# Designs tried in a protein design chat: VHH binders against DNA primase large subunit PriL (priL). Part 16

Target 1, 340 residues: DNA primase large subunit PriL (priL), of Thermoplasma acidophilum (q9hjd1)
Amino acid sequence: MILPDRKQILDRELIRRIADTTISGSGHSDGLSEYASIRKAAFAFVESAVLGDQAYSPIENAELAFIVWILAALDENIITARTIIKARDTVEKQLRLVEHYEDLEEFGSRLGIEISVFGEQIGKDHLYRIGVADFATYASRVTGSKYRLSNQIVREGYVYVDEDVMAKVLREAFVSFMFDTLDQIRKEDAIETIKSVLDDLEKIRESYRKAHNVRMIAGKGDASMFPPCMKEIIKNLESGVNVSHMGRLALASFLHKAGYSEDEIVPYFRNAPDFDENITRYQIKHISGEISGTEYTPPKCETMRSNHLCYMDDDPLCHREWMKHPLTYYEVKRRNRKIR
Below, E stands for the ipSAE of ESMFold2; O stands for the ipSAE of OpenDDE; V2 stands for 0.75 times the mean of E and O plus 0.25 times the DockQ between their complexes.

## First folded at step 4 (VHH)

Design d9 (from r5 with S31D Y108H; framework vhh_rezetamig_d1)
Fold by ESMFold2-Fast, scan of step 4:
Structure d9 (fold): chain B 340 residues (1-340), chain A 122 residues (1-122)
Amino acid sequence: as target 1 above (340 residues)
Amino acid sequence: QLQLQESGPGLVKPSETLSLTCTVSGGSISDGGYYWGWIRQPPGKGLEWIGHIYYSGRTYYNPSLENRVTISVDTSKNQFSLKLSSVTAADTAVYYCARETYYDFSGHPDYRGQGTLVTVSS
């Protein structure tokens, strides 16, 4: 079972040893040292996530630690999002397979969440107790009536939940742990620490380009097909420039309508200095209609112009008489690429 | 009537730079409604987009070719040019210059040059 271990992940000497270990023999798995095996498994995990492989992939703490450094060195939003989604799903499966309830308590403890086991005291379900603040923080990210406060037992500042609800809450806490730990690793430090595996990093980038091209051909476009207004918002968020609330809403609703999942959208906002994951996830759920009941559409070109968010510049497609919507731009670019 | 005409050497040695120029007549390159681009077709294969340029000088390249491609524009001569470095036999193709929009593929006859065969051989 994966256990959150920030000290192990931030152990640069351990990470450097994993990165620097030479392969013995003819390059076969059987000839690898323990560190080389961890390195190989970590790169395989990231590549499988990038390719959309949803198969359960058990990994250990040392592999997870190296995965975080790979993500920091690559510094690619979609690669990071897909890898953390796969890690989240892996952790959820492991949490659901625990034979001893103390394992959930240990997992939560490492994330700063106090969990107590109550067994079948008031029913046939095994009940866990978690603080209302922690529940509110993480359960709000999970969709479905089963995960709402109204469907739990609440008493004196604690929420009593079953194993399913507990696993969902802990997986979301683990996602926050992953992003927070990744943010603690400077991109420059990551490159210097794992510079011996630059060729393997390039292989991941190539796999991403290949998967991205296949998705474009299948009808889902990429960021290169986004209209200049959305590209400008992304650029400003990545460089830490202040982006208005309307600009953030425009980007989130655009990405949602373009087929991006909540977990794929969140990383676009992560580089902002005022980033708050809970607020961002809540806004995305609101925009998608999961909690608002109505799906939001990104603003029309006229609305983008009136809010000073239109960057037509030298783009001829934006200057066409019939170009009235950023989504129309994206659909035209997708259709055009599909015929090539 | 808009006409695009490719010009440049039909034979290039491996490892050298392929250079082509497109001359535009019957229309202005300084028309802000269009990009001016290059497309190629290797023998027996489909069309491959190389890149395009806006008359301001802003360029957009096919990521697969980006490290080898340079497109430039000369609005005073109503011309734009392609340079493709480090060529190999795989770069042997008919090269077309085109006026590009996002709605019609540049293969439309009225918006594409006649094409010029470039063979990479010693």
Scores: ipSAE 0.000, ipTM 0.146, lowest interface PAE 20.4, mean pLDDT 78

Design e1 (framework vhh_7ubx_2)
Fold by ESMFold2-Fast, scan of step 4:
Structure e1 (fold): chain B 340 residues (1-340), chain A 119 residues (1-119)
Amino acid sequence: as target 1 above (340 residues)
Amino acid sequence: QVQLVESGGGLVQPGGSLRLSCAASGFTFSSYAMTWVRQAPGKGPEWIATIYSGGSTMRDDSTKGRFTISRDNAKNTLYLQMTSLKPEDTALYYCARDLYWGSDAFDIRGPGTQVTVSS
């Protein structure tokens, strides 16, 4: 079981030993026994996360420490978020498989959360007790009315919840622990440049790029007619380059106006950090006017330029004085193709 | 009532630092992605950074080395730490509630706090 241990994960000696063992070409593992298997498991976990592999595989504290080090070394927001999301899902699965409530109490204790079993077990259903402040902090991150404070039993500063709610709360607390730990490692400059792992790090980046290309192929057949600004956003999504908030809105609204359905648009965003299909579908419905009642148009060329999203390059059509909108570019290209 | 209120802006010399705060009320702050946006006079809004409910962040490349977005869910507060400020950073800075991404998809935003970088 993954037991959050911030001291162990932030241990400069452990991080230095990981770095030194890797540099030395190893087999030498003073206190870091099983280095080869830990390294292999950690890299495999990160690679599986970036490929979208959701198969359950438990991780140990030593693998978790190495995973955090890999994320700090890569310093790539999308890879980081997807790896932490996979770790989140792994932890939730592990928490739901726990048969001894003392393990949940220990897990919560290491995250600074006091948990107690309250009442009699009915079948396999337990009633758990957690402080109101901790509940409010973490349960609010979970979508669904079942996880709202107003739908729980509250007494004397405690919230009484079933096993499902407790697993979700502990899962979210673990996610916070991961991000806090990663931020602290980055801030303290505890990361060393390790020549012997550069190939493994580059392999992860390459796997990520290949996975993106497969997902993007699901788009419309006439994507070649898109303006260079939209092509650049798509290319950046495919290559794992960070795409700005405005860039995502621009692409989603452009695809909608170009005649793409919700199901055809969703694949473009599967690699976004914190990707959640329900939230993504909600945003697309909002942009399309299905929920908001107002259809959003992609931003004009002037707005794209002010947000550093205009890639005119040497494209003569973009440099026309009358070219004011990405949709106008697309319409001109479509019209010219049909005349042919 | 849902409300966002920014503070921490002011006059600062080039190379200086400022920390902006955004106080949220009337909703479950920790459940929402939160965004910082700036708007210079005569220009459109420019997205700076988003922090998601799970803690991950997306940052604009032009500022990511100098600006850090963070949140304190216990205080219902969003922060923007700005370092190595330049004259071109002069703008009205505002925070917005967002479910995922897109400034035009914001369901609420604050009135903003003015940042002026000048010698």
Scores: ipSAE 0.000, ipTM 0.226, lowest interface PAE 11.7, mean pLDDT 72

## First folded at step 5 (VHH; framework vhh_8k46_1)

Design m1 (at its last look DockQ between E and O 0.22; V2 from the best seeds 0.00; counts 0 for: pae E 9.9 > 2, placed apart)
Fold by ESMFold2, look of step 7:
Structure m1 (fold): chain B 340 residues (1-340), chain A 120 residues (1-120)
Amino acid sequence: as target 1 above (340 residues)
Amino acid sequence: AVQLQASGGGFVQPGGSLRLSCAASGFTFSSYAMGWFRQAPGKEREFVSAISGSGGSTYYADSVKGRFTISRDNSKNTVYLQMNSLRAEDTATYYCARDSGWYTGWFDYWGQGTQVTVSS
């Protein structure tokens, strides 16, 4: 079972020792030292997340710690999101298999959540107790009426829940823990600490680039997969409502990164009251780097919010703690198109 | 302060040629793309041409392709617009502008216009 330990994750000298090891042959069936085995498993986990492998991949605390430093050094929003989602899914499965409830209470404590096994005082299927503030915070990130506070047994500031609701709340708290811990590691510090394995980081980037290129060849998604922020900008442009320069740049750069050609992007702007096809095509060429030498990406969700361009409303994917970028939203939706 | 001074306009017959110049100061000229715009009386300002900071990439409005050539000399901090095969509809005040990109809607500093009049 993963028992999150922020002190272990942030132990830079431990991470350096794991990164620097070359010793093999003494502690594991594959002939690797304990640290070499941890490092190998961490890279394999990140690689499988990049490739979209949804198979269950057990990991332990030291591997999770090294994964965090890999993500900090890579500093790639989509790779980070995919990896944390895969870790979340691993944690959820482990939570449903807990044999000792003390481990569950310890797990919650390490995430800063008061959870306890309350016994059968409320009902046989409602064995778990979570503080109402923690429930409200994390259950909001889970889709479905079952997970709404209004559908729960609430007494004296506590919510009483079954195993399913408990697992879903704790997995979302784990996601917050991962992002909070990752944010405490400067990219420059991560690169220095695991500098012995920077070639392996580049292999991860190469795997991502190849996977991205294959998906572009297979085709791009459609507007149903766009994040709400981009859908709102599109709606306003279609209606002739004024859209700021930042909003227009966000949409054009998003469509460009989503694989739309200049000819496919231009029509999105034709109803704008100040539309000029020549300057619109110039701006698209500027975004692609043809004019400026700089290829642009759309702003992160934080920047979209500060510019009043975020329209997340009740969209459950936008409310996920790990959803930090419009391109990440699009990639998640594209991955799930075969499911829906 | 950023300054852009356009010059080279004048009166010319249809089919004639003019070369506009825009002298820049107050910023690192080679770091910025530059553009030319024009505005005829009673019309909206129209994008004409742009050139990358290095001069390696150029762009032209459809109405001027094949007739106008944008260029720059980074050693003289100057961008040029060579206008050939001029037509009456090219009559306008021509402005040069610095391309700021993402931050301020692409063009943030504008030169004084220079008048181009094409008539028999």
Scores: ipSAE 0.006, ipTM 0.497, lowest interface PAE 9.5, mean pLDDT 80
Fold by OpenDDE, look of step 7:
Structure m1 (fold): chain B 340 residues (1-340), chain A 120 residues (1-120)
Amino acid sequence: as target 1 above (340 residues)
Amino acid sequence: AVQLQASGGGFVQPGGSLRLSCAASGFTFSSYAMGWFRQAPGKEREFVSAISGSGGSTYYADSVKGRFTISRDNSKNTVYLQMNSLRAEDTATYYCARDSGWYTGWFDYWGQGTQVTVSS
């Protein structure tokens, strides 16, 4: 079972050792082989996440540490989100397989959550106690009536829950832990620290690109898959409302990244009060990199919020901790449609 | 301060040619795409053409494709518009503009206009 350790994750020396270890010839036996294995497993995990592989893959602590630094170095929102979600799911499975209640307590402790077993420790039927504040924070992110505070036993500031509910709470805490830890690593530092594996990072990027291209080719999602912010921008444009420069750019770049062609993007702007088709096409070409030399990506959720373009309202997906980018939203929606 | 000065306009007969120039100063010229616009009397300003900072990419309005050519000389901080096969409908005041792109709202600086009149 993974026992998250922020100190270990942020240990640059450990990360360097993992990154720099070269498999010298014949001797599998030396400590050096372990670091190589960790590195390999970490990259495989990230790649699998990028490709949407849902197969269970156990993660070791050192592997998790290195994964965090890979993500920091890549600095790709969608890759980060997919990887963390995969890790979350892995952790949840591990939590459910725990043989000893002490392991859950320890896991909670590592995340800064105090939990304790309550009642007779008979098999897996014992209850756990967690503070109301912690429960409210993380359980609210889990879908289902079983995880609502109003449906729980609450006494003297604590919530008493079974192992299933606790596992759900802890997996969400783990997600927060992962993002918080990532926020402590600067991209430049990550790149420098794992500079020996930069080629492998590029492979991940390539895999991502290929996967995205394939998905773009496989079908354009309809407007129902768009995040609330993009829907609102579209609505305003359709109504002849003067959408801000940033709003227009956000939509155009989003649609472009979503796989829409120039001809398919232009109609979204036709009702703008200052619509000019030639300028619009020029701008799209600029956004696509044809004129500018750089392909543009829509703004992050944080940027959307800061520019008053965020309209998440009560959309549960927008309120997810791992939702940091409009394209992430779109990817999640696309994925869910394929499963149906 | 950013300055753009267009020149080269004049009177021409239908089928004739003109070459417009726009001299730029006050910014790193090669870092910005440049564009040409035109405005006829009683009409709105319309986009004509644009060129990337390096000059490697060009864009034209449909109405001028095949007849107009945009180019630039970064060593002279100048953008050009070669206009061939001119028509009466090309009569307008032509303007040069700097395109700042994604971050600042696209075309942000405009030069003085130069008049082009196509008449028999």
Scores: ipSAE 0.422, ipTM 0.806, lowest interface PAE 1.0, mean pLDDT 87
ESMFold2, look of step 5: ipSAE 0.000; ipTM 0.353
ESMFold2 (binder alone), look of step 5: mean pLDDT 80; pTM 0.797
OpenDDE, look of step 5: ipSAE 0.273; ipTM 0.738
ESMFold2 (binder alone), look of step 7: mean pLDDT 79; pTM 0.790
ESMFold2, look of step 8: ipSAE 0.005; ipTM 0.489
ESMFold2 (binder alone), look of step 8: mean pLDDT 80; pTM 0.795
OpenDDE, look of step 8: ipSAE 0.368; ipTM 0.788

## First folded at step 7 (VHH)

Design n1 (from m1 with G101D Y109P; framework vhh_8k46_1; at its last look DockQ between E and O 0.15; V2 from the best seeds 0.00; counts 0 for: pae E 12.9 > 2, placed apart)
Fold by OpenDDE, look of step 7:
Structure n1 (fold): chain B 340 residues (1-340), chain A 120 residues (1-120)
Amino acid sequence: as target 1 above (340 residues)
Amino acid sequence: AVQLQASGGGFVQPGGSLRLSCAASGFTFSSYAMGWFRQAPGKEREFVSAISGSGGSTYYADSVKGRFTISRDNSKNTVYLQMNSLRAEDTATYYCARDSDWYTGWFDPWGQGTQVTVSS
């Protein structure tokens, strides 16, 4: 069972050892082989997340630590989100497989959540106690009436829940923990710390690019899959409202990354008050990298908010902790459509 | 202050050629894409051509493709528009502009225009 340890995750020396360890010779028997194994597993985990592999993959603490630094170095929102979600799901499964209630308590403790067992400790049917504030914070991120505070036993500032509910709460806490920890690592520091494996990072980027392209080829999502911010921008454009430069950039880059061609993107801007088709095409070529040499991505959610372009309202997906980018939203919607 | 001044316009017969120049000052010229626009009487201003900061990439309106060539000399802070096979419909005041937003292609400021008249 994974027990998150922020101190360990942020241990640069450990991360350097994992990154720099070279397998000298055929002998798996020395401590150095372990670091290589950790590194390999970490990269495999991230790659699997990028590719959308839903297979269960156990994760160790040291592997988790290295994964966080890989993510920090890559600094790709979609990769980060996918990886953390995969880790969340892995952790949830592990939590459900716990043989001892003390392991759940310890897991909570590692995340700064006080959990205690309540009642007879017979099998997995015992209840756990958690503070109302913690429950409200993390359970609110879980879909289903079973996880609403109004449907729980609440006494003297505590919520009493079964293992299933607790596992859901803790997995969400884990997600927050992961993002918080990741935010403590600067990209430049991460790149420097794991510089020995930069080639492997590029492989991940390549995998992502391939996967993304394949998905683009496999079918474009319709506007119903777009995040609220993009929908609002589209609505404004359709109504002849003057959308800001950032708004236009956001939409154009979003559509481009979503797999829309230039010819498919141009119509979205036709009702703009200052519409010029040639200028619009030029702009699209800028964002696609055809003219600029650099392909642009839409702004992250934080940037959208800071520019007053966020319209998440009551959209539950936008309120997810791991939702940090409009493309992540789109990816989730696309995935869900395929499952139906 | 950023300044742009276009020159090289004039009268030309159909099928003739002109070369426009736009002199830039007040900014790092090579760091910005530059564009040419034109406005005919009674019509809206329209995009003609653009060139990247390095000059490695060019873009043309469909109406001028194959006839016009945009270029730049960064050592002279000048962008050019070679116009060949001119037509009556090319008659307009031509303007150069700086792409002030590399990401979105927002052109600002605009230079002084130069008149091009194509007439027999």
Scores: ipSAE 0.035, ipTM 0.339, lowest interface PAE 4.2, mean pLDDT 84
Fold by ESMFold2, look of step 7:
Structure n1 (fold): chain B 340 residues (1-340), chain A 120 residues (1-120)
Amino acid sequence: as target 1 above (340 residues)
Amino acid sequence: AVQLQASGGGFVQPGGSLRLSCAASGFTFSSYAMGWFRQAPGKEREFVSAISGSGGSTYYADSVKGRFTISRDNSKNTVYLQMNSLRAEDTATYYCARDSDWYTGWFDPWGQGTQVTVSS
């Protein structure tokens, strides 16, 4: 099982030993074959994430530590996001298989989250508790009414939850832990520390370049006339930054209403960390009403703001009192080419 | 809590038929769209078909249109896939899944798969 340990991950000497190891054929006792196995598994994990392989890929603490240094040396937002999400999914599967609740408590403690088993005073579906602040922070990143604070039992500053909710909260806290830890490693230090494996690093870059080129075939269209909120969503998707599902819905429905075909919309989502073309096409058909019977309209500006998706900054058109909808912005821009 | 159990797979000759079933429990079945996916050894999992919660809307991958029919019985909490005119390329493990609301963007959770083998 992965038990996050920032001190181990940041242990530059351990990382250097793993990077510098050579495969022994004669049975050396220094553990060199173990370090070679860790290195190989770490690179395989990153490559599988780059290629979009969603299959379960078990790793342990040493592999995770080396993966972080690979990501730091590569310094590629999309590779980083895909790899951390794949690790998140691995962690969630492991959390659901834990035999002893003390292991969940230790996992949470490593992430700075106090969790505990409250016994069975509330019931079998509410065995675990977590502080309200931590729940609010991480559960907000999980979609579904089951994960809203308003649907939970809250007592004395604690939220009481079942195994499913606990696993989802902890997996999101793990994502934050990974990004925070990665931010503590300078790219130059990572390159120097794992310089022995530059060829393997370049193989990952080539895999990324090929996959990235395929996903960036789509043309530009009329994107220069899009409202700032949609431009920001597009920018984040292209950069591999995680975009909320509301943001993805807003963009997909906007593009559909702007006259973009399914084939023209799909490329906007290809760099998303969890992109799946078949599911994306299904969701676009659902938005268009082909499957659902109901055509979705993108959210109005008030709704975009309440969901933290509004990026109007100093845009003079967005600040007009009558500007209340992203489609209105686009229509005005298209019909009046003199507006700044 | 959510349970999906697919069944009805088997061996069949080309041109034959099979009917898959997926029994669901642990959630309000009629409130969710349901889907079928398949995965051949060494290949990625691919979408096959989906049906709305009411059963009023269906969708099929182009490779199965006209040959496969998805249906559901909300009184029995079961979704079905009728597979006709089966071909060797339909050989795969078939999985049923509950569609999530838009905020997840994925079919979740997955059921136990059932093997379909088409050969002569």
Scores: ipSAE 0.000, ipTM 0.263, lowest interface PAE 12.9, mean pLDDT 78
ESMFold2 (binder alone), look of step 7: mean pLDDT 78; pTM 0.779

Design n2 (from m1 with G101S T104E Y109P; framework vhh_8k46_1; at its last look DockQ between E and O 0.52; V2 from the best seeds 0.00; counts 0 for: pae E 14.1 > 2)
Fold by OpenDDE, look of step 7:
Structure n2 (fold): chain B 340 residues (1-340), chain A 120 residues (1-120)
Amino acid sequence: as target 1 above (340 residues)
Amino acid sequence: AVQLQASGGGFVQPGGSLRLSCAASGFTFSSYAMGWFRQAPGKEREFVSAISGSGGSTYYADSVKGRFTISRDNSKNTVYLQMNSLRAEDTATYYCARDSSWYEGWFDPWGQGTQVTVSS
């Protein structure tokens, strides 16, 4: 079972060893081969996430550590989100496969959550105790009446839950843990630390681009999948409201990244008070990198908020602590649609 | 201070040619895309052409495609607009502008205009 360790994840020396280890010769028998295996598995995991592979692949601690640094170095919001979601799902499965309740307790402990077994330890039917605050925080992120606080046994500041509910709670805690840990790594540091595998990073980027393009071809998500901020911008444009430059940038870059073509993006701006088709097309070419040489991405959620472009209202997805980018929102919505 | 000065306008007959120049100062010229605009009397200002900072990419309004060519010399901090096969409808005051991306209103600042008159 995976037992996340922030100290281990942030161990630069370990990460360097994993990144720099070269397989010298046919002998799999030495400690060096293990690092190579870890590296390979980590990259495979990230790539699988990018490609939308839902196959179960168990994660080891060292692999998780290296995955975090790969994500830090890549600094791609969609890749990060997809990878962490895949990791979440993997961890949930692992939690459910636990043979000893002590492993769940330890897992919780590693995430800063105190949990303990309650009652007779007969197989997997025993209850676990968790603090009300922790339960409320993470269970609220899980869909279903079974996970609502109002439907739980609450006594003296603790919630008593079965293993299924606990696994759901812990997987959400794990997500928070992953994002928090990732936020502690600077992109520049990550690139420097794993510089020996930069070519492999580019392969992941290429895979992402290819997959994204394929998805663009297979069908663009409709406006129903857009985050509230983008919907509001669209609404304003449709109404002839003068949207700010930042708002226009946000929408144009979002649509571009979402796979919309120039011809598909231009109509969104037709009702703008200062609409000029030639300028609009130029701007789209600029944000796509065709003119500027640099491809633009939409602003982060924080930037959207600071520019008064955030309209999250009561959208539960926007209120997720790990929701940090409009493209992440879009990716989550797209994924959920495929599952239905 | 950022300054742009357009020149090269004049009177030409239909079918004639003109070359406009825009001299830039006060910023790292090669780091910015540049654009040409025009405004005819009683009409709104319209986009004509743009060129990337490196000069590797160009864009044209449909009305001028095949007739106009935008170029730049970064060593001289100058952007050019070669106008061929001029038509009466090309009569306007032409302006150059710096592409300020999304931060300062798309194109900013604007240079002084140069008059182009196409008439028989």
Scores: ipSAE 0.042, ipTM 0.516, lowest interface PAE 2.9, mean pLDDT 85
Fold by ESMFold2, look of step 7:
Structure n2 (fold): chain B 340 residues (1-340), chain A 120 residues (1-120)
Amino acid sequence: as target 1 above (340 residues)
Amino acid sequence: AVQLQASGGGFVQPGGSLRLSCAASGFTFSSYAMGWFRQAPGKEREFVSAISGSGGSTYYADSVKGRFTISRDNSKNTVYLQMNSLRAEDTATYYCARDSSWYEGWFDPWGQGTQVTVSS
């Protein structure tokens, strides 16, 4: 199973050795074949996440470590979110299949979470205990009344839970661990460390762009999946209320990155009091990179907040400590909806 | 002060050609994208074309694509609009504009336009 190990993930020299591995023309080595296999599996995992492949993809700790460095070098919010969520789902499945309880307890320990299989049975469906503080922190991030503390058995500082609650709590802690570890790697350091495979990184970006176009044909998400900040901007524009230049930029760039075409974006602005269709179309082409050569990304949540554009309210997803970008919100919302 | 002087307009028959020029001063010309707009009497201002600061990227409104060509000469601080296969609907006053930062406004066209009239 995956046993989180931040020191292994941040071991830059191990990552460089995996990245630099080549097949020798003079012979074979078991060490070289292992590193080449790790690199290949890591890229395949990221690729499958980018393409939306829902098949279970088992990985090991070294592969997870290399995946983190791929994500740091790519520095693409949507690719990062898709990949970490796929890793979360892999971990959740592994947690439900744990054969040896010391592995579960070690997993929790690596994340700083007090969890164990309890030696007394409170009921058939309550085989695990989690420290109450950890439960309160991570269960609050799981949707549903089943995961609320008020619906749990609590004794002597522990919450007693079933397999489903245990797996969901630990997976949320794993997501936090992944984002926090990724934040410790500078993009420049990641690019230098895995420079020998930068062509493979570009192939991932191209695969994402192709999948983006296919989703526009088959169906992208809709406005119900938009973060509250974008919904509020849309509401104000449609009611004829003035929206700041920053708010309009944020919405236009968000819709573009979400897969909306120019013709689909323009109607969002038609009720603005200063609407000019030709100027609006030029501005959309500018943010898409058609004119500027550079696609604009909507502002991160910190910037939205500092410009008074954040309407977080009581939205549970906005309040997760790792939710830092409107595009991450959108992608997480989309991934949790089953299409067809 | 930023100055933009558009010129080169005139009267032309359908199918004819004109070349507009816009001389710029008062700013670092090569650092800014430049654009052309037009406005017919009683109509809204219409975006025509834009070009990046380096000249490497160009954009055209669908109504003029394939007939108009935007270009720039950064050594002369000048942006051009070559208009071929002109039609009656191209009749308008043409303005050049500098693309400003997102915080200052999207475009801030100013100065006097040059009249293009396509008739008969």
Scores: ipSAE 0.000, ipTM 0.278, lowest interface PAE 14.1, mean pLDDT 79
ESMFold2 (binder alone), look of step 7: mean pLDDT 78; pTM 0.779

